# Ledger of designs, part 6: VH-VL binders against Putative metal-binding protein TM_0123

Target 1, 252 residues: Putative metal-binding protein TM_0123, of Thermotoga maritima (q9wxx7)
Amino acid sequence: NFGKTIVTTINPYYLIVSQLLGDTASVKLLVPPGANPHLFSLKPSDAKTLEEADLIVANGLGLEPYLEKYREKTVFVSDFIPALLLIDDNPHIWLDPFFLKYYIVPGLYQVLIEKFPEKQSEIKQKAEEIVSGLDTVIRDSFKALLPYTGKTVVMAHPSFTYFFKEFGLELITLSSGHEHSTSFSTIKEILRKKEQIVALFREPQQPAEILSSLEKELRMKSFVLDPLGVNGEKTIVELLRKNLSVIQEALK

## First folded at step 24 (VH-VL; from AA3 with heavy chain F57W)

Design BB1
Fold by ESMFold2, fold request of step 27:
Structure BB1 (fold): chain C 252 residues (1-252), chain A 120 residues (1-120), chain B 111 residues (1-111)
Amino acid sequence: as target 1 above (252 residues)
Amino acid sequence: EVQLVQSGAEVKKPGESLKISCKGSGYSFTNYWIGWVRQMPGKGLEWMGIIDPDDSWTRYSPSFQGQVTISADKSISTAYLQWSSLKASDTAMYYCARLGEYSYDYFDYWGQGTLVTVSS
Amino acid sequence: QSVLTQPPSVSGAPGQRVTISCTGSHSNIGAGYDVHWYQQLPGTAPKLLIYGNSKRPSGVPDRFSGSKSGTSASLAITGLQSEDEADYYCGTWDLRLLAYVFGGGTKLTVL
């Protein structure tokens, strides 16, 4: 490589940047996929990694408060997304295949060809491969989810808010501070809309039993959606395809 | 101003029934949910359950499900906590508390408490 | 043995800063639910002290502050005064139980 180090804060950006660059640079991941990025705090070794980085690729939208002192070498992916498309500063933009296709991959492409102008043709081809894969994810998601338009899914954390909105499903989340509802009123809504609830999801970073009471109330098993790629996925498209497969299984 | 006024202290025997009350005033009673909290002698606070007085939808703590009944009569702005068969272990102070604004899960106003003593 | 763990007691001299911890789990504080604090003066009903992790209701002095990090929350009291002697409870939603939970309570003694 050219002796450059790119640090990515979360695994989705590690996957994208690694695919775009191949062996062009050293690409490192700060927050391991099994860790909760909302709860992450720096270790001394992490600070050394950030100091040595030539570029930091971060999500933004409040996900990395620890990056303020590194701002000059940081690209925040959320800056590529038009503000009108964001929902209450929900940071989970990397799970929206339209955001990936139209804003994130193109934005990262531009940043990386500036750093590696002699690799523009190779990086462009890799970007086109990612976008082609995203097109198949979009098509397959539309086909899988069209019959459920207007139906509701419930998720313990609002990670898939952008995804389900893009494909015409309502998402009720069980985390605080969004949609101006108490947890009590949210549970009341879920139980009253039981006929409209088609799936229940949790995340790998949460305890396996976190939805056990709600599963009993709904007579419904929960499935695991993976926002970060804890199972060794090699590309962002693979991550999205595995999540779509889980969604399809849950809807059977 | 917002006030929750509870019924007076009760002395009962095991096996007897009891219904205690919590009357809300100074606000639109049906716009705010009412929770019930137990405090055993010398112990901390335990959330028992909650009611939406507009339609009487209730939710109980797992520890209290099937042990008590929460109800409301919105025509007189009153919530209730009741037992069909008291036990000595029900001896405690019982508070009603109003669930605050829809953005958070906090109890903003509390009743003065109803002491329930169950002794044989 | 509460879902939320608080120290049974803390103490401080007038003017000191004290903190009261509230340790939860990934099913409550760690799931992103806000922590609220209640003060119970001797012989009285509980009163709301802090809501939404760090917000103060009208009438609560700014020497009371709250914070949340990870699976834990903390109530800080600066400029400790004798009228602060009370029991303090944290409270939050627990997703596994679909229930509101309180900490076990902390008795604050002003020396």
Scores: ipSAE 0.711, ipTM 0.881, lowest interface PAE 1.1, mean pLDDT 92
Fold by ESMFold2, last read:
Structure BB1 (fold): chain C 252 residues (1-252), chain A 120 residues (1-120), chain B 111 residues (1-111)
Amino acid sequence: as target 1 above (252 residues)
Amino acid sequence: EVQLVQSGAEVKKPGESLKISCKGSGYSFTNYWIGWVRQMPGKGLEWMGIIDPDDSWTRYSPSFQGQVTISADKSISTAYLQWSSLKASDTAMYYCARLGEYSYDYFDYWGQGTLVTVSS
Amino acid sequence: QSVLTQPPSVSGAPGQRVTISCTGSHSNIGAGYDVHWYQQLPGTAPKLLIYGNSKRPSGVPDRFSGSKSGTSASLAITGLQSEDEADYYCGTWDLRLLAYVFGGGTKLTVL
């Protein structure tokens, strides 16, 4: 512990930074995993935590509007991602294992070795461990999802947009990203494509019954995908693997 | 220029059937969905259902499913709301409303309303 | 019982600012669906007043404004005029019901 404090805004970055740093620094989490980061607002104690931070690791893409006055000490992870790869400013970049492998982990590695140059070898080793785990996730996801290429999944929230695009599934989202269609036309599309819908997903941060009417219409149970890691996951790879397991169960 | 013109007021008895109309003009009728909204005397607005007039796909509010029929005749730019057997509790003002542009769920133009009175 | 809750009435003197709240849930406003506002003058059909939380259609004065925060929305009217006396309704999509929903309405009285 070098007497420095790193504040991460959401749990996925807490997991990554904690794994990269080990005991090198104090790593804190601003938005609890069960809270909805899109609805989060600062408490006075949160402002104190941000003031005392030596570095703030944030997502960007509109997720943390409260960080404007802390910009000088903030790294926005979305800045590591080529703009061409982003979809409609969808902020859920941390659920794409390719973004993690090629942009997020390497980008955070560079930021952290600048902050802790004496620990470069240890941080590099940890980064390689994360990437090795991500390679396994990517490989297993291709194996599990290739048979469903071109099939459609429905999500209440567009958190897994990047993930499903990477692995060849079509995604219809319900609660945001409707700039291309009304909610009425989206429901029409879903019901007309009923035979092509292979899974239905909701999130822990949503009411358990949020898809109850759609479940009845499709005669299909929804499953829970966890964008933030509400069940005590210790690594980003563990989070991704748990979500893949849920996806595999839903596709049966 | 966009207008939704509804059929005139109706006075009916319980058990009678009724079909009221909503004619769209000043726009491409099949490009916009038409919703129906009930307002009971002294009460607020209730969404009843909606139709895509291009292919007649219809969705009803759970409260109105099976109670009314929504239809459209795109050849005359007209949507309909129909009861097979009216009740006194159907006494209300009924509005048609056009689902707006911009991929939002809002009603941009409204008909003048059709008062339906069902007396015992 | 309305899915979207509005105060039954609000009042203000000419020239004042009033606000009308619309309280929803995580299945509608909190799920990211935009809130729209409709004005119903006495004896007339409803008219679109605000769409997309805060956007004004042509012909609506800029003294009408809308906002959204969390699971709630608000309509603000500044420079209150006697012609603003009307019923006001919020409306949005509800994902749990797969339905459009209106608030119960708020009667604005200009004192």
Scores: ipSAE 0.726, ipTM 0.890, lowest interface PAE 1.1, mean pLDDT 92
Fold by OpenDDE, fold request of step 27:
Structure BB1 (fold): chain C 252 residues (1-252), chain A 120 residues (1-120), chain B 111 residues (1-111)
Amino acid sequence: as target 1 above (252 residues)
Amino acid sequence: EVQLVQSGAEVKKPGESLKISCKGSGYSFTNYWIGWVRQMPGKGLEWMGIIDPDDSWTRYSPSFQGQVTISADKSISTAYLQWSSLKASDTAMYYCARLGEYSYDYFDYWGQGTLVTVSS
Amino acid sequence: QSVLTQPPSVSGAPGQRVTISCTGSHSNIGAGYDVHWYQQLPGTAPKLLIYGNSKRPSGVPDRFSGSKSGTSASLAITGLQSEDEADYYCGTWDLRLLAYVFGGGTKLTVL
């Protein structure tokens, strides 16, 4: 250990950075898996953690407004991704295996080898392992979702927007994340597209009953996608795999 | 000036049918949805349903589903709320309201209300 | 009773600050939907008072303010005036019901 502390804002990046660094440095997670990163506010202890951090790995795209004071030692993962590939201000980039493979993991690799040049070989190896895993996720996702190209998925939160888009599906979210989007209009759209809706999802923190009416109207059961990993996933690939498994189950 | 003008007070008997109206003016009628809200005497507001005047798409509150019918005639910028068979319990003030322009739905303009009294 | 819970009544003297709470759940306020507030003066139709949690329409004094946190929202009235005596309703979208819902309403009395 080089006596350095790296703080990651959300669990997916904790998983990646931890895997890349191993015991090279102490890696700490700021927003616990059970907490909503969108609603996260710093406690004094959190502020202290951030102040003491040698590096902060954050998402960007407005997910961490509380990091303004710590900008100088913060790497925003979103900066690794070409802006033209981003959809509005949707911050959920870590759920896109393509983003992970081509931009996020390579970007973090570059940042970390600069900080830990002595461990470049090890970090490179770990990065390659992650990418290899992501390749399998991409392959299997294509295979699983290809038959549903052009179909629509509905969920309460736009966390999987990039994911479904990459694999040719449309995601309609029940929460308003865009200007001039209305709840009534969204429901109208969903119901008009009823025949092309192939899956309905909620997130772990949302109560099961949250989609009860929609389930009835669509005559379909909802499933749970986990954007952050709340069940002790050890790697980002595992997190994606678990979600893919759920998606596959939902599509049956 | 945006205005919603509702039809006058109604006095009815149980079992009678009723159709009340809400006329919009001062804006493009088809660009805004019209909701209906019930307020029983001395009670709070209850959302009943809504209509998109552009294509007459409607949605009702579960509590009012099948109890009333919401419609619109965009040619005269008018929305309607109707009962096929009134009950005494339908006695209330009924408001139409325009759904405003915002990421989250709110009612920005309200009609003056139509008092419906149903009694034997 | 109501999906959104409000105190049935609040009171204050002229010039005072009063707050009206609106307690929802994870299916509405807690789901991230904006809360709106409506003022209903005695014998009149409701009027939009606050939209988007904290935004004031034109003509609404800055004495009125709205906030939201967690599964609850709050309307604050500072410098209470006699003309503020009215019923106040919060409203929002409920995902579970797929419906717009109002609070039970709060009667504000100016003493």
Scores: ipSAE 0.809, ipTM 0.930, lowest interface PAE 0.7, mean pLDDT 95

Design BB1
Fold by ESMFold2, look of step 24:
Structure BB1 (fold): chain C 252 residues (1-252), chain A 120 residues (1-120), chain B 111 residues (1-111)
Amino acid sequence: as target 1 above (252 residues)
Amino acid sequence: EVQLVQSGAEVKKPGESLKISCKGSGYSFTNYWIGWVRQMPGKGLEWMGIIDPDDSWTRYSPSFQGQVTISADKSISTAYLQWSSLKASDTAMYYCARLGEYSYDYFDYWGQGTLVTVSS
Amino acid sequence: QSVLTQPPSVSGAPGQRVTISCTGSHSNIGAGYDVHWYQQLPGTAPKLLIYGNSKRPSGVPDRFSGSKSGTSASLAITGLQSEDEADYYCGTWDLRLLAYVFGGGTKLTVL
């Protein structure tokens, strides 16, 4: 590496930082998009990558416990989000297009212009391009989801909690932790609300059969939402748009 | 004090029916779900199923669906595990256990167990 | 082969530290479900030892601790005492099965 290196922990931040910086710096991704960041284990080669980084861009909210040693050069994107907007410390803030527009992109912009002050105008232009694309995602999401206001979707992992809340859908998630009910109570609720459930989602980072029993119980096909961009998406806006397309297909 | 008290040991023959009980006391019975767990001789714990005693909603482990019936009578704070036709392979210790209220899915209090022996 | 894999046995001398592993999969521990631990003393019913990965019910001494990482969990026992000789089970929810699952159990022997 011949210039400054920015390491991003997950692909959504890799996409954003790469868009903001263009050729300004080397941008690297720590957790491959197909890997589950909740399960990621740091390898020796990863430690070398982190040691060589000039800046680490991380999510926070418990997603990267392995970064304690590197805290002094790490920016946690969750620090940009007002605490009142967080739901049960759910770390999946990058899937909320409002968080991206109002907090994440502006926050990363500020951090990056400090590192590259001579590139401020170029980075600002890129930030404005991202925000313009996010405005389109927001408008299209409202248009697509408004007819389903108050309906329920079920998801194996609570990755789209912020997204569905923003657009007026209820989300039942199947992970334990900070929810207010047992897994048994959740399954009882799902089966009793079957007529209100309009879609069932899983993620590529989990086993393909993760919802096989629930699909049988609901007589409902699940669809894949991709929180991290496993199909080579080039921008965060492209990632969000592909997910919206999957949601629209599932709601048919 | 929370207690789950199970009915006494049973010695049965193959083909006979059996209903064993689990009585809860020291807490609001309908506020907590009751699970049933099998432990075959020398073996580990196997979750069989669970009941919400408030409305008798049940869920069975796939391995036990159709093999047993779980029920409850909330008026006497009692859950039941029942076989219509016992097999020798049903010989085991059976525990009832109370599901905790938090989202962690753990069993916080256990009955003393009911030994069921099925032999010719 | 249980859904959650535990070593069949572990041993330690009085005063020592032992750990008991619980290895799951992406459909249970790896899906974010918390791990709970149960102690079964010889001839007795199981009792809750650890819940929510690391929380202790009242009456469980702080020398028992739990942790979770990736698709696995661990129970640690420090200051080992003869009365700790028991079978230990991990348990969690499995999303693919829509079922609660236990590990196969670990017999702890205090030498």
Scores: ipSAE 0.710, ipTM 0.879, lowest interface PAE 1.0, mean pLDDT 92
Fold by OpenDDE, fold request of step 27:
Structure BB1 (fold): chain C 252 residues (1-252), chain A 120 residues (1-120), chain B 111 residues (1-111)
Amino acid sequence: as target 1 above (252 residues)
Amino acid sequence: EVQLVQSGAEVKKPGESLKISCKGSGYSFTNYWIGWVRQMPGKGLEWMGIIDPDDSWTRYSPSFQGQVTISADKSISTAYLQWSSLKASDTAMYYCARLGEYSYDYFDYWGQGTLVTVSS
Amino acid sequence: QSVLTQPPSVSGAPGQRVTISCTGSHSNIGAGYDVHWYQQLPGTAPKLLIYGNSKRPSGVPDRFSGSKSGTSASLAITGLQSEDEADYYCGTWDLRLLAYVFGGGTKLTVL
C-alpha cells in the first residue's frame, strides 16, 4: 500500500478501481449503496473525504455537479469516451460493456499506472482480466438480445440506454432521473409503440409500485435492473451479468 | 399574443349533457397540447386530462378516466371538454391550459375558466 | 389527499421572505420531474409563476424563486408585497399515476 486514497463516486467505478489496484491503495465509495446518485448531496463528511482524496474517479456528464470544487484531482470517466458516442449527455456510460472495454477500463488503466508506476504490471493484468470478462458479457448479450433487434424496452430511468442501443434495442424512458424529463410526449410514444415493447424495467431504489400504472396499461410485468450493483456484486462484470440475467428473464 | 378563450358559464341539471370549449389563438394550435383542470368551489386544482390537437391523442387522469371526454377541432383551434351525464359533484370551475414547450410539462397559458353549476 | 403536499396557508408581513413547500415522492419530484408553480389571484385563473424548478416566465419578478431537492420543492418569495396574496400551487408529473398532479395549494396571506 502506497498510502494513497482513491475516492470513486459510484459503485461501478469502485468495483473497477478496486479490482485494478487491489491492495495498492485505499479505495472509497462516495455514494453509498442504495442511494440515488442523481439525488446525492454532499454532507460535510463527504466533503472532507473528497478533500483528503489523492484522486477522485467520477462519472461526469452532470452526474456529480458537486465536484466542481475538486476538479483538479478528479478524473471524469466520461472524458475517456468520444463525445460523438454519447447520447444526450446520458451519464450511464458504465453500463455499456463496449464503453468499458474500449474506453473506461483503458482510460482508468492509464491514469492509475501514472499514479502507481511500480504496480503497472499488476494493474495491467487486472485490466486484461476485466476486459476478458467484458468480452464474455458482450458475447452473451448479443446471443440473448439478437432475436429482439429493433424492439423496444421501457424503463423508468435511462440507465441502460447505451446497453440496449449497443445490442440493437431501443430504450424509452419515462424519466431522465434528473431535471427536464418529458412525460406526456413520452407516454404517448410508449403507447404508440405498445406492440413492439418487449420488456419493462425499474431500478432497485425506485418504489415497487413506480410502474404499476404502466404495467396495467401494457399488460406487462416489470423487472428490476440494478445499474449500480447494490446487492453485493464484486466486479463490474458480475454487475453486468446479473443485469443480463434479469433481462433474459424479462424477455421470456 | 397567446390566448385561450373559454365558453361561458353553464347552469345544468343532473343527468344533462354538456360540452364546453376552449379556443386558442396567437399561436399554432396543433403545436401545443391542451389540458383541462377542474377547481371545485373553494378547492384546489385538479388535472383532468390533456389532448394533442394534432392527432387528437388524449390522456386522462385516473380520477377522470371515463368521466369526461376531451376532444379538439384543429380547424378552428378549439378544444372541448364534455360530459354525457352531469352530476351535482361536477359543479366547478373548469380551466383549459396550454402545455408549454414540448420538453416541459407545465401549463404556460390558461383560459379564463368556465363555471359549471349542476343543481336540481 | 393530494399527491403533492403543500401547507394549507402561509403568511408574512410586507417586505418579508416566505417559503412554500411542495413535498412529493420518488414517483414524481424524486423521479427527477420538474416542478412548476402557479399563482392564482383571488377570483382569477391560475398563472404560471415558475417552471422547470426555478425558471421565471416573462413578467415574473425575480423576487419569486423556485428550488428543488430530493423529493421536495420550494417556492420562495422575497420582499413580500400585498399583491402577492394569492393561492399557490405546485405541479409536476407523477410516474406512478402517469398523470400530471397538483399540490393541494397554499393560501398566502400578506399581513
Scores: ipSAE 0.765, ipTM 0.917, lowest interface PAE 0.7, mean pLDDT 95
Fold by OpenDDE, last read:
Structure BB1 (fold): chain C 252 residues (1-252), chain A 120 residues (1-120), chain B 111 residues (1-111)
Amino acid sequence: as target 1 above (252 residues)
Amino acid sequence: EVQLVQSGAEVKKPGESLKISCKGSGYSFTNYWIGWVRQMPGKGLEWMGIIDPDDSWTRYSPSFQGQVTISADKSISTAYLQWSSLKASDTAMYYCARLGEYSYDYFDYWGQGTLVTVSS
Amino acid sequence: QSVLTQPPSVSGAPGQRVTISCTGSHSNIGAGYDVHWYQQLPGTAPKLLIYGNSKRPSGVPDRFSGSKSGTSASLAITGLQSEDEADYYCGTWDLRLLAYVFGGGTKLTVL
């Protein structure tokens, strides 16, 4: 390659950047698949990796508080998205195929062609391929979720807030994963909306029994959504496809 | 100032019914939930359940579901805990407590407690 | 049997620093729910001591501090005083049970 190293903080961006660049540069993932980005702390080896990086691709929105020292070489993907479209402090922007299509992939494309102008054509082609894949995801998601417009989904973590909102569903989360999570009022709301709840989800790192009480009360089975791709997904589109398949299964 | 005042000590026999009270004052009663906590002699605190006085929505701990009934009369700013049939094992101190602000699920004010003694 | 585990007792001399641990799991503290602490003086009702992991209500001395990390929380008392002798309970929400839960309580003795 060109002897450059790009570090991505989370796996979704690793998948995107790797697909865009191919063997043009070395791409490294900071937070390993399976690890919780919200709870991630730098090891000395991680700090060294970041110091040696030519470019760091990060999410922003408070997901990577440890990157302040490296701000000058860091691109925050959230900066590509109009602030008006962001919901509260929810950082899970990579799960919205519209954000990916209109802001994230184009933004990364611009950053990378500036760094690798001799590979502009190749990067552009790969970007178009990603967008084409995203278009199919959007189409199929609309088809799958249209009958459930106005319905409610419940999950333990707010990772799919943007996703469900785009396709006309409400997401109620049990825990934000951050401090000051609500409990009593959330449960009251969930139980009040029992009749309009159509699916229940957890994430891979959460124990299966974590939703056992809620499953019983709602008489529903929970399913597993994977916001980061811990099962060897090779592309961001594949990551979204796998989750869509789970959503479809849950809605049967 | 915010206060929760509970009814007096009770001495009962097994099989008898009982209803104890918790009256709130110094704040808007319907804006805060009221929880009940049991403390058996020499033991720790046990959350029993909670009520929203505004609409009387209730939730119970699994251990107390079906064992007690929590209710409220917002016209007199009072919450209640009741048993249909007491057991000796119900002997304990019972506290009512106000749930704090929406963003935090903590109990910020407590009643003085009601001692319930059940013996044959 | 408590969902939250506390040491049954701790002790310290006046002026010393003591800590009380509260160990939970991924269904409560580890799930991101705030931990709260309550003080119960002998023969009295519980009192809120710490809320939101580390916040002190009005009237609580700054000698008392709370922290949370991972699946555990901790209450620290500096400059221990005789009046601090009491039972201390942690409390939080448990997602698996969908219930509020207390720790087993810790008896603090001032030597």
Scores: ipSAE 0.784, ipTM 0.921, lowest interface PAE 0.7, mean pLDDT 95

